# Miniprotein binders against Heme oxygenase 1, chloroplastic (HO1): the designs that were tried, part 11

Target 1, 212 residues: Heme oxygenase 1, chloroplastic (HO1), of Arabidopsis thaliana (Mouse-ear cress) (o48782)
Amino acid sequence: SKGFVEEMRFVAMRLHTKDQAKEGEKETKSIEERPVAKWEPTVEGYLRFLVDSKLVYDTLELIIQDSNFPTYAEFKNTGLERAEKLSTDLEWFKEQGYEIPEPTAPGKTYSQYLKELAEKDPQAFICHFYNIYFAHSAGGRMIGRKVAERILDNKELEFYKWDGELSQLLQNVREKLNKVAEEWTREEKNHCLEETEKSFKYSGEILRLILS
Key: E = the ipSAE of ESMFold2; O = the ipSAE of OpenDDE; V2 = 0.75 times the mean of E and O plus 0.25 times the DockQ between their complexes.

## First folded at step 9 (miniprotein)

Design e2 (from e1 with F3W M70L; at its last look DockQ between E and O 0.54; V2 from the best seeds 0.00; counts 0 for: pae O 2.0 > 1.5, end hemmed in, 3.8% free)
Fold by ESMFold2, look of step 9:
Structure e2 (fold): chain B 212 residues (1-212), chain A 103 residues (1-103)
Amino acid sequence: as target 1 above (212 residues)
Amino acid sequence: SEWLAEMLEEIAEELERLAEELRREGRPEIARRLRRLAREIRRLARRLRRGEVSPEEVARELEEIAMRLLEIALELRRGRPELAEELELLAFALAWLAWLLRE
């Protein structure tokens, strides 16, 4: 009864919980040292998050549009595209007098990995593609919008706006991914489920930049 | 703590909006399940704001709520796929907040 996207969703939730429990049990931190407990967002940290995010979206969206990758044609023009929205936002920051930082390691590392996947492992690339947009629509939107309200005097960034209904846009992509995955063997699907864990970790490292 | 409590309250508000839509569409049992989860989130936000729970305790509760929301989303998937998608988004927002708390 479940499609492949549902498998990925439950895997991501279970692996997130499992990884947190194991890592939390190993961590020796006082409450004052925990990022969220001491969290004070700054525009500089937020800009690092936006810039690394943009590098990842630039990577995804250029690959999807590349005619040398016909496998990805089903995922063109989803309405989820973020690179242009982020360009508009970063231009606004420049106009306010902020210096736009260079990408940092979390974004660079993930961008490079995605380029490798696009050529060597298209099924894994498609799963990372979907998971990145989903993670932004969930955590990035809720956390990032709240941060922007606090530090930007209620400015609503284009990064958190979609042309159309977000849940419908995500549902459309889910349906395309489920259909494409019908042609995958169980082994191929299981490999992509393993890659879903990596996508969660990479996305988390970029999200943590908000706290930097 | 105050920042996190405010985000939790926003998520609870969105859950209540979805619950009301489901109630109006003839699904009052699912609507009540969502309202109960929204109340749990608000209780956690109040306790966190008052310093009555550790961030680790809040994270554990959020992870449990997130899984329950994901299960409800699966139940809705065939009949209301867009609402199921919205619930999944909220579930993972809670999971990300829990992840940040454990750091």
Scores: ipSAE 0.709, ipTM 0.841, lowest interface PAE 1.2, mean pLDDT 84
Fold by OpenDDE base, look of step 9:
Structure e2 (fold): chain B 212 residues (1-212), chain A 103 residues (1-103)
Amino acid sequence: as target 1 above (212 residues)
Amino acid sequence: SEWLAEMLEEIAEELERLAEELRREGRPEIARRLRRLAREIRRLARRLRRGEVSPEEVARELEEIAMRLLEIALELRRGRPELAEELELLAFALAWLAWLLRE
């Protein structure tokens, strides 16, 4: 029996390609063709991305750590936690003489939404949890590392490092999530899968900050 | 963007590494498909560096490549779930790049 994580992964990968096509078709009608040459990351934009990312990870990690809910308790100390790593990176930026910005609307909005889901909708919350950590370990790591290399003279940030083997850390979280989802109804599973689009939207708005 | 072209080249190198592993394991057809995608990505990276493609064209090509990587990953899941996972991560990276380029 293919675990529920395989369904989540399949939905994530399909939505990422399909919803981008629909949003891109709507916005391409109004956005003047920005030359690829204007699509450059800025240090200021990247700092906004890191700060808003930290707010999201702080929110997730605090919810999981403080929760007595059995579903969330399984996801304590996964080794995928990023808030501390991001704190270290932001302190490094401060030591380099950069001003650390306050969290922007994308990060604040997503953080607040995650808090609301954690109380009201555990299945949807777990969808966000999965997509945030797994998106970062995949494309988010590659993009952010390359941006950092380009704008930070090849500085490798702690945000892109794990204290264990990333593949094994991800596998352990998948196994836990599969086990938790074994107790879910098909309706609860579907509800978790349907929340994937919102997770991508909120994460996407934060990722766009790199270009701001 | 030079950074985008460099990132596409890194993805292409990872696909070639995975293709070589699959070749050694006696899966030469899948290896050939991955090497084709790696060549397509490197061609896109070169066109991008030359300013020969729009962001929207790059995004469409990256999405197509990402979908083809996912198809290959699905074929590998039964025999090599770890390699399937690596391909899915690369497909996700390409899809995220495509998203960034449309905004």
Scores: ipSAE 0.291, ipTM 0.672, lowest interface PAE 2.0, mean pLDDT 83
ESMFold2 (binder alone), look of step 9: mean pLDDT 87; pTM 0.888

Design e3 (from e1 with M7L E14L; at its last look DockQ between E and O 0.54; V2 from the best seeds 0.63)
Fold by OpenDDE base, look of step 9:
Structure e3 (fold): chain B 212 residues (1-212), chain A 103 residues (1-103)
Amino acid sequence: as target 1 above (212 residues)
Amino acid sequence: SEFLAELLEEIAELLERLAEELRREGRPEIARRLRRLAREIRRLARRLRRGEVSPEEVARELEEIAMRLMEIALELRRGRPELAEELELLAFALAWLAWLLRE
């Protein structure tokens, strides 16, 4: 049986194939060189990203830690937790003389949405939980290292370090999620999969802060 | 975007390293598939630097590459779960970059 996490990954990979099927009918308007948005990272934008990310991770980790819900209890102390690492990194930025910004609308909105889901919709919450940690471990790590090379003199942030082998930590979380999802109905699984687009949207809005 | 082009080049270099590991482990076919994808990404990065491709075209090519990486990762999962996970992370990174480019 293909584990539910494989279904989640395939949905993540295919999110854009649905929109292409609808836009394919819009006319071949000229390749107006929409300038690929100048992806130029700034320290200020990156600090906003780190602060909003910390708010999201604080929210996730507190919900999981304080929960007596059996589904969430399986995800305590995964080794993927980032709030403490982000706190260390933000203190390093203060020591370098940077002002740490307050959380912005993207982080606040996502944090609030996660709190609401945690109480009302465990399947949707688990979708966000998985996608946030997985997105960071994947593209987030790559982007963040590239930002550090550009604007931080190759400073290795704790946000991109794990106490253990990341592949094994991710595998353990995948196995736990597969096990939890074995008890879910196909409808509950589909509901979790449908929430993937919102998770990408909210995470993407926070990531875009780097470029602001 | 020079930043995006450089990021794509780093992904291509990671794929080449993984391909070299797989070659040493006696999986030359999978290694060749990964090296092909790495070359495709580097070509895309060069076209992106030159303004020869739209964000939508880049996104489409990255999604295709991501799906092909995911297929390779699934083939590796039974024998090399760690390498499979690294490829799945790279596939997700490319799919997520494709998402960021379309919005």
Scores: ipSAE 0.584, ipTM 0.821, lowest interface PAE 1.2, mean pLDDT 86
Fold by ESMFold2, look of step 9:
Structure e3 (fold): chain B 212 residues (1-212), chain A 103 residues (1-103)
Amino acid sequence: as target 1 above (212 residues)
Amino acid sequence: SEFLAELLEEIAELLERLAEELRREGRPEIARRLRRLAREIRRLARRLRRGEVSPEEVARELEEIAMRLMEIALELRRGRPELAEELELLAFALAWLAWLLRE
């Protein structure tokens, strides 16, 4: 029935709703910086979002395939891979005459953090891996695709296309993660729950680039 | 503002489509709960277009709806895992929107 992924989903949602409002009050200073007040997507911001996203997916997918990290073998060839799809999209932008920006701090910071986790904290890395693909499938797909419709004359980016059914691909990875987590101690699981909150925040900083 | 309202309406439409699927599969109680949430989202979109709601209120309402969607997804996980996955995706899309509204 209920596995570790389900526990992670509910804890993550709780931390991002009720407890986040308390932390947000400590960090909120100006209404002018709120997303609704500044919600005006631009191609420049969207490209930053795509480039920083690609850096994160490059990082994840190279680590998963790296023979020096055999711990991650269960997570190869999920069908969720995004780096090559983003490469195709960025080439399309070049062909349309857009300049492709360099990665920015949100993507660089998360990429570096993922590299550190892969070496020092494989269980947290696995949880970040899952959460990044889940976050894209949720926020990226619902928000990012809508933005693309508005600013790119309804261009359908490869970033939002999967071979097969997305829900089934995610379910397959969920089942793999649940099985791997059966070997984890309660302490290791609790640590991954804490890392899930970080993953949500890191992914949010990249998504916010659409507004930059 | 208009873009956010249109996005909310798209999410409401997806919820209504899932609700109809559940109604046809013999789960009318859950279908009614999803339709209620879709109506709440549409009302929120209308209030947003009319300038009758602050960003903070929108974020709080989206967070509440997201939690209620997660509860429904849990109820569906055993028998309809693909639908539960879709509901979790929609719930977290709302959580991301609330995140953007608060940041």
Scores: ipSAE 0.740, ipTM 0.856, lowest interface PAE 1.0, mean pLDDT 84
ESMFold2 (binder alone), look of step 9: mean pLDDT 85; pTM 0.861

Design e4 (from d1 with I83L W99F L101M; at its last look DockQ between E and O 0.55; V2 from the best seeds 0.00; counts 0 for: end hemmed in, 8% free)
Fold by OpenDDE base, look of step 9:
Structure e4 (fold): chain B 212 residues (1-212), chain A 103 residues (1-103)
Amino acid sequence: as target 1 above (212 residues)
Amino acid sequence: SEFLAEMLEEIAEELERLAEELRREGRPEIARRLRRLAREIRRLARRLRRGEVSPEEVARELEEIAMRLMEIALELRRGRPELAEELEMLAFALAWLAFLMRE
């Protein structure tokens, strides 16, 4: 049986195929070079990203840790937790003489939304949980390393290190999520899948802070 | 655009590393598929640096490559779950980049 996480991954990979079908009717207006926004990371933007990321991870990890809900209890101490690692990295930035900014609107908005979902919509919350950790472990890690090469003299941040083999940690979380989703109706599964776009949007807004 | 092109090159290098591992393990056909994808990504990165492609076109090509990587990862899952997970992470990275390029 193809586990539910496979369905989630295929949705994540296809998010943009739906919108292309509607925009195909809008006129061939000139390829105005929307300047591929110069993806140049800044230290200030990167610090905003780290702070907002920490707020999101603190929120997720507190919800999971404090929850008595059986579904969330399965996701305690996965080894993917990032809040403590981010705290260490932010202290390193302070030691380097950087001012640590307060959380911005993207991080605050997403943190609040996650709190609301955790109480009202467990399937949607699990969608966010999955996409946040997996996006970081994949693209987020690659972006962060490239940022470190460009602006941090190749400093390896703890945010991009795991205690153990990352592939195994991700596999364990996948197996747990597949098991939890076995008890879900097809409607609950679909609702989780439909929340993927919002998760990408909120995470994307935080990631774009690197470029601010 | 340069930052994105460099990141695409790193993904291509990781795919070549994984392809070499698969070649050593006696899976030369899968290795050849990964090396093809790595070459496609590097071509895309060069086109991106030259301004020869729109962000929307790049995003579409990255999504296609991501889907093809995911198919390869699914083929590997039973025999090499760790390697499959690495490929799925790279596929997700490409899909994530494609997302970021469209907004």
Scores: ipSAE 0.564, ipTM 0.809, lowest interface PAE 1.4, mean pLDDT 86
Fold by ESMFold2, look of step 9:
Structure e4 (fold): chain B 212 residues (1-212), chain A 103 residues (1-103)
Amino acid sequence: as target 1 above (212 residues)
Amino acid sequence: SEFLAEMLEEIAEELERLAEELRREGRPEIARRLRRLAREIRRLARRLRRGEVSPEEVARELEEIAMRLMEIALELRRGRPELAEELEMLAFALAWLAFLMRE
């Protein structure tokens, strides 16, 4: 009776807390393995986060836009698209005199993985697609508002604005994914639950750039 | 640390908003559960500001609160799917803040 997206969210939450507990037991052997930094955002770190995020959204949205695969077509024009919004925001930063950094490893690694999935594992790809938008919605807009208050003189970035209600836009995509997943075997679903954990880990490493 | 405490307070405020909506719509038992969780979050934010607990200890408590919010969202999913979605988003916001606190 429980839909597949809900399975993904509970598994992600359980694995999110399990992964954090393992990380808490890890002893840092060198600064490279577990750097400790004060959690205060800077514009430079935030720009790294935005640039790597844009690379991921460019990749997702281009793959969906260019596809004739019927399952991918169901995920066009969701109202969640972020790449154009991020372009607008990055141009605003340039107009304020900031240098826009090059993409870094977290964004490049995830975008390349998504390209591989789109060709080799479409079921995993649409699960990553959903989870990326969900992760942004669940953490990104709360963090972004506070970052704007602290370091951008309350500038509201387009990255955190949607045409319509965000919860409804996500619910619409949730319903489409649940419908597609009804045709999947239990083994296929279990594989995608494992991919869900990877998606949240990749997204977390991009989010951590705010501290960089 | 002040930045993180302020974000916890914003999440608590959003939970209180949702609780009031549920109270007005005839669901006072769920509303009370959400207000209790909001109070727990505010208490954690105060302890974080006072330096009375480590960020790692706060992260553990936030992870527990996030799981409790997920259960409430599941209870609401069929009848109030938009509210369930908002609760799940807040639960994951807490989980992401816990992730950042454990850095």
Scores: ipSAE 0.651, ipTM 0.802, lowest interface PAE 1.5, mean pLDDT 83
ESMFold2 (binder alone), look of step 9: mean pLDDT 87; pTM 0.884

Design e5 (at its last look DockQ between E and O 0.63; V2 from the best seeds 0.60)
Fold by OpenDDE base, look of step 9:
Structure e5 (fold): chain B 212 residues (1-212), chain A 106 residues (1-106)
Amino acid sequence: as target 1 above (212 residues)
Amino acid sequence: SEFLAEMLEEIAEELERLAEELRREGRPEIARRLRRLAREIRRLARRLRRGEVSPEEVARELEEIAMRLMEIALELRRGRPELAEELELLAFALAWLAWLLREREG
């Protein structure tokens, strides 16, 4: 039996192949060689990203910590928690003389949406939970390293460090999620999978702040 | 484009590392598949630096590579779940980069 997490990952990989099959027929014409937009991180943009990320992680971690809902209780103290690490990193930026910005619209919007989902739609909430932590552990870690090389004199932030082996931490969360999802109906599973696109959108809007 | 190209090169290097580990473990076929993907990514990174590819073309190629990585990860899961997880992370990174590329053009 393919675990539900495998289904989630395949959806994440395919999300863009389905929508492009429709739009790709039209815009075949004047793809002028638009140069791939310069991805140049700024410290100011990166700070906005970190602050908005912290708001999202604070929101997730608080919801899970305070919840007595059995589904959320399984995801307490996973070792993937980032809010405290981000707090440490933001304090380091203050010590370096940077002004820490207030949360922006992307972070606030996603935080509020997560709060609403946590109460109304546990399957959708778990989709966001998984994708947020998984995205950070994957592409987010790579970006963070490249940002550090370019603008932070190779400073390793705590945001990209885990107390333990990351692969094992992720495996443990996967196993928990697979177990929780075994009790879900096919409709509940599908609903969780359908929320993946929104998770990518909200996370992507926060990530774009790095380049602002 | 240089930032993205550098990220792609790092992903390719990680794939080569994993391929070498798999080779040492007696899985040379899977190792060859990963090295092929690493070469494809490095080729894409070079084309990207030269401006020879559109963002959409890059995104499509990255998604294809991501799917192929996921297939390999599934094959490894029973015997080497940790390596499978690393491959899945790399696949997700590629798919996520593909998404970012598309969303910047729209």
Scores: ipSAE 0.493, ipTM 0.783, lowest interface PAE 1.3, mean pLDDT 86
Fold by ESMFold2, look of step 9:
Structure e5 (fold): chain B 212 residues (1-212), chain A 106 residues (1-106)
Amino acid sequence: as target 1 above (212 residues)
Amino acid sequence: SEFLAEMLEEIAEELERLAEELRREGRPEIARRLRRLAREIRRLARRLRRGEVSPEEVARELEEIAMRLMEIALELRRGRPELAEELELLAFALAWLAWLLREREG
């Protein structure tokens, strides 16, 4: 009744919180010596973030569109697709005179991992698919839009625009994933919970590029 | 930093917007819970600007607030699934901010 997506979010959030606390505990005795991070977004870092994001969405969306795997069919044309929107944004940057950088390690690593998952572990791939769009709608949108406002003179990037209500688009995909997961064993669901944590970390490393 | 404090204030403002919507719809108890969490976030932003908290302390507080938002979203899921989705998005935005704050080698 609760649904797999809700279970995934609660377990992932608790595991994320506990894992970070345990890592912090290992460092607390020497936290005073650790450098304090500064938040200084730059256009160069933001471009790296957009380029690495595009590589991930190119990979994700091509795999979904080209697949004959029946479960993937449920996830075609969700309205959440981002690759074309990012292409439009990067062209705008080029028109403004910016050099478009090559993809960096965070994007290339995640893109390769997604290709491996699509071949060897389709259920994990679907969980990464959902979590990538959810992460963008949460952290990417809230953080990235604010950064763009600060460093791009309030330019509204296409990356943060959807046709229709974002909450409804996400609810639709949530319902599809919940339905697909009804056929999964407890073990398969637990595996996806583990992969959810990885997706959070991979997506976070790409988002971190805005500070580079 | 100042930028992080601004991000926190924007999230707090969105929580206040959702709280007001819930108050208008006859859910004032949940609205008050959201307003309390928004106040906690604003206090944290002020302390951060004044250098009164470490990034690690900020990250821990954000994670705790995110968990509380998830609990409220669960309560709303059946009756207001769209608002529950928005609360989960805000909760994970806080989790992302906490993730970005934690120092890592490399």
Scores: ipSAE 0.678, ipTM 0.807, lowest interface PAE 1.3, mean pLDDT 83
ESMFold2 (binder alone), look of step 9: mean pLDDT 85; pTM 0.862

Design e6 (from d1 with I83L E85Y L101M; at its last look DockQ between E and O 0.63; V2 from the best seeds 0.00; counts 0 for: pae E 1.7 > 1.5)
Fold by OpenDDE base, look of step 9:
Structure e6 (fold): chain B 212 residues (1-212), chain A 103 residues (1-103)
Amino acid sequence: as target 1 above (212 residues)
Amino acid sequence: SEFLAEMLEEIAEELERLAEELRREGRPEIARRLRRLAREIRRLARRLRRGEVSPEEVARELEEIAMRLMEIALELRRGRPELAYELEMLAFALAWLAWLMRE
């Protein structure tokens, strides 16, 4: 029995492809040399990304830590927590003479949405929890390290370091999530899977801040 | 974008590293699949540097490669969960890059 996390991954990978199929039917407008949007990271944009990311992680970690809900209690102290690491990194930026920006609309919007889901929709909240931590630990880590190498003279941020073996930490969370989802109905599982698109959208808007 | 091209080249290098590990472990077919994807990514990076591809085309190609990497990761999960995870990481990186290229 492929655990529910396998279904979540499959949906995550498919959502990237599905939005293409609908927009691809729009007319072959001329290969106008739309300049490949200058995908150049900035320090200011990256700081906005880190601050908004910290707000999201603070929100997730506080919800889980303060929750008496059995489903959320399983996800306390996973070793994937990032809020403290991000705090350390932002303090380093401040020591380097950078002004730390206030959270922007993307981070604030997602943080508020997570608070609302945590109370009303545990299955959807768990979808966001999974996608945030796993997206960071996977693709987000690679992108963020490359950005940091480019703009921070190869400074390795704490945001991209874990206390322990990341593969094992992720496996432990997968096992817990699979166990929690064993008790879910198929409708509850589907509802969690359907929330994946929103998680990608909200996380993507924060990731885009790197380019701002 | 030079930055995107450099990132794609690094992803291709990581795929080649993983392919060499898999070759040493006696999985030459999977290694060959990864080396093919690495070559496709490096070709895309070169086309991107030359302005020969649209952002939408880049996004499409990256997603296709990401899906193929995920399939390989799923095949490795039972025997090499660590390598499977590294491939999943690379697949998600490519998928995120594809998403960033569309908007």
Scores: ipSAE 0.439, ipTM 0.759, lowest interface PAE 1.4, mean pLDDT 84
Fold by ESMFold2, look of step 9:
Structure e6 (fold): chain B 212 residues (1-212), chain A 103 residues (1-103)
Amino acid sequence: as target 1 above (212 residues)
Amino acid sequence: SEFLAEMLEEIAEELERLAEELRREGRPEIARRLRRLAREIRRLARRLRRGEVSPEEVARELEEIAMRLMEIALELRRGRPELAYELEMLAFALAWLAWLMRE
């Protein structure tokens, strides 16, 4: 009785790490030639990451705010909203003289998938919703802040600022999702676990843009 | 590669901070488990910098460490939910770094 979100996070982590191990079964004798892939962030790659991220947050937040679906109403005004913060950051980049790129395939693909889910599979949509904000707070924030330190002279972007304690904001959303999921069957929960894996894959493709 | 090693060391530092907090609050067994994991992470960072391990090998070890952190987070959820949250965040940060390393 630990709640569905906690189960989702634990089991999804196990599935996530297992699938990554399988994808990495390519062994080569190039360890010393190129022991590590290029892990050098660029401002251009980071901008692509921010723009694609904004498209995803625009999508999520508009769907939630415009919805009459009762379950989605529970997730309005969480304090986690990122679209406006990203708009502010992108204006700052313009002021620094950077060209703001158009969204790329990773962001556009995920945005379209989320729109489809919101209409056809609301349980999956809510799970993607939570996991996107969680992924940002878990890995995206740590990686993104380090990148900003390395290439933006320690500029702290609004994307990484919240009004209030982030842990508490996420906990509030977890509690709402746990309550909604109390009525879900085991089969519905298992479906959400499968969708959670997809959410991390989509989010990971956007995160990889930092290194592009 | 230096970027990745720096991220790993930062995560290890956070684990040591959380371990000390748990030790002071009467949970020394869990604190020891966290410090052990932090040492494993720092060893991986050193090997990565020296080119002594492939990115794939580092990714596999990070995934194992992430799972062990999730188990500890679950143990702490009821009594120390904020600590459990911080451990979960660090675990997923490791999983994301492993994902990036696997292409």
Scores: ipSAE 0.648, ipTM 0.818, lowest interface PAE 1.7, mean pLDDT 83
ESMFold2 (binder alone), look of step 9: mean pLDDT 87; pTM 0.886

## First folded at step 10 (miniprotein)

Design m1 (from d1 with L4F)
Fold by ESMFold2-Fast, scan of step 10:
Structure m1 (fold): chain B 212 residues (1-212), chain A 103 residues (1-103)
Amino acid sequence: as target 1 above (212 residues)
Amino acid sequence: SEFFAEMLEEIAEELERLAEELRREGRPEIARRLRRLAREIRRLARRLRRGEVSPEEVARELEEIAMRLMEIALELRRGRPEIAEELEMLAFALAWLAWLLRE
């Protein structure tokens, strides 16, 4: 009743456990190869996660920044943009002597899918925009930050810093999203909600790179 | 994994902080529910450190706790939307940890 973002929140809450259950069934063969019980964070795994994350943020943010389509243009300069912050962090890793890996399949696949949705399916694209910055990506950022704290001494990555108060930046975007969605039909809103499961799968595969 | 145990302990600490805030605002019943979930998470962290439980079993327990946190977040959404949002973030963190533990 408080706008479309509330519906997106309810669907995200409902689907997260179901989405994980489905992926768990597919991942049985990786258990012996990477025993998670003995896993500890490594710079290599974390860099794979950061590089693929950056590719997704580059793609998402470039689409929005270059768009004259009113729905996408509304979300320019939100303050939530992560690509430039990640660029700064990856340059720091390079200065520390680390080799930056090439993007891998999770990041490349999601990036390509976002490009396709942006051209053909605005409602689905906005679902991914929301979930990348809000729902499960918030929990993913908490995990990623803990990994960084563990392996980088006391280095504070730019990826976990915002210019201004994060709560206010998020609230501003929620308000804009509610207004944008007021122009959508019920079918378009439902289509946006249906993409939530796929957004969790793509983001989850990138998060799993931490274990690589 | 020491990392997973520490991550769970950090989530439990955050739940304790939110519980204390809600207690001081006259919501002691919700505070008690959050403290109970924090205790359950700390128990899982200890069992995981000791190797007394499988990653799959821990994942299952974390998914249950995440669902309970989402229920509390829903109850707080109208009155304390900021706290509801923090609880939802913690619930998603638990769900993603479960995802990682299942590989």
Scores: ipSAE 0.685, ipTM 0.848, lowest interface PAE 1.2, mean pLDDT 85

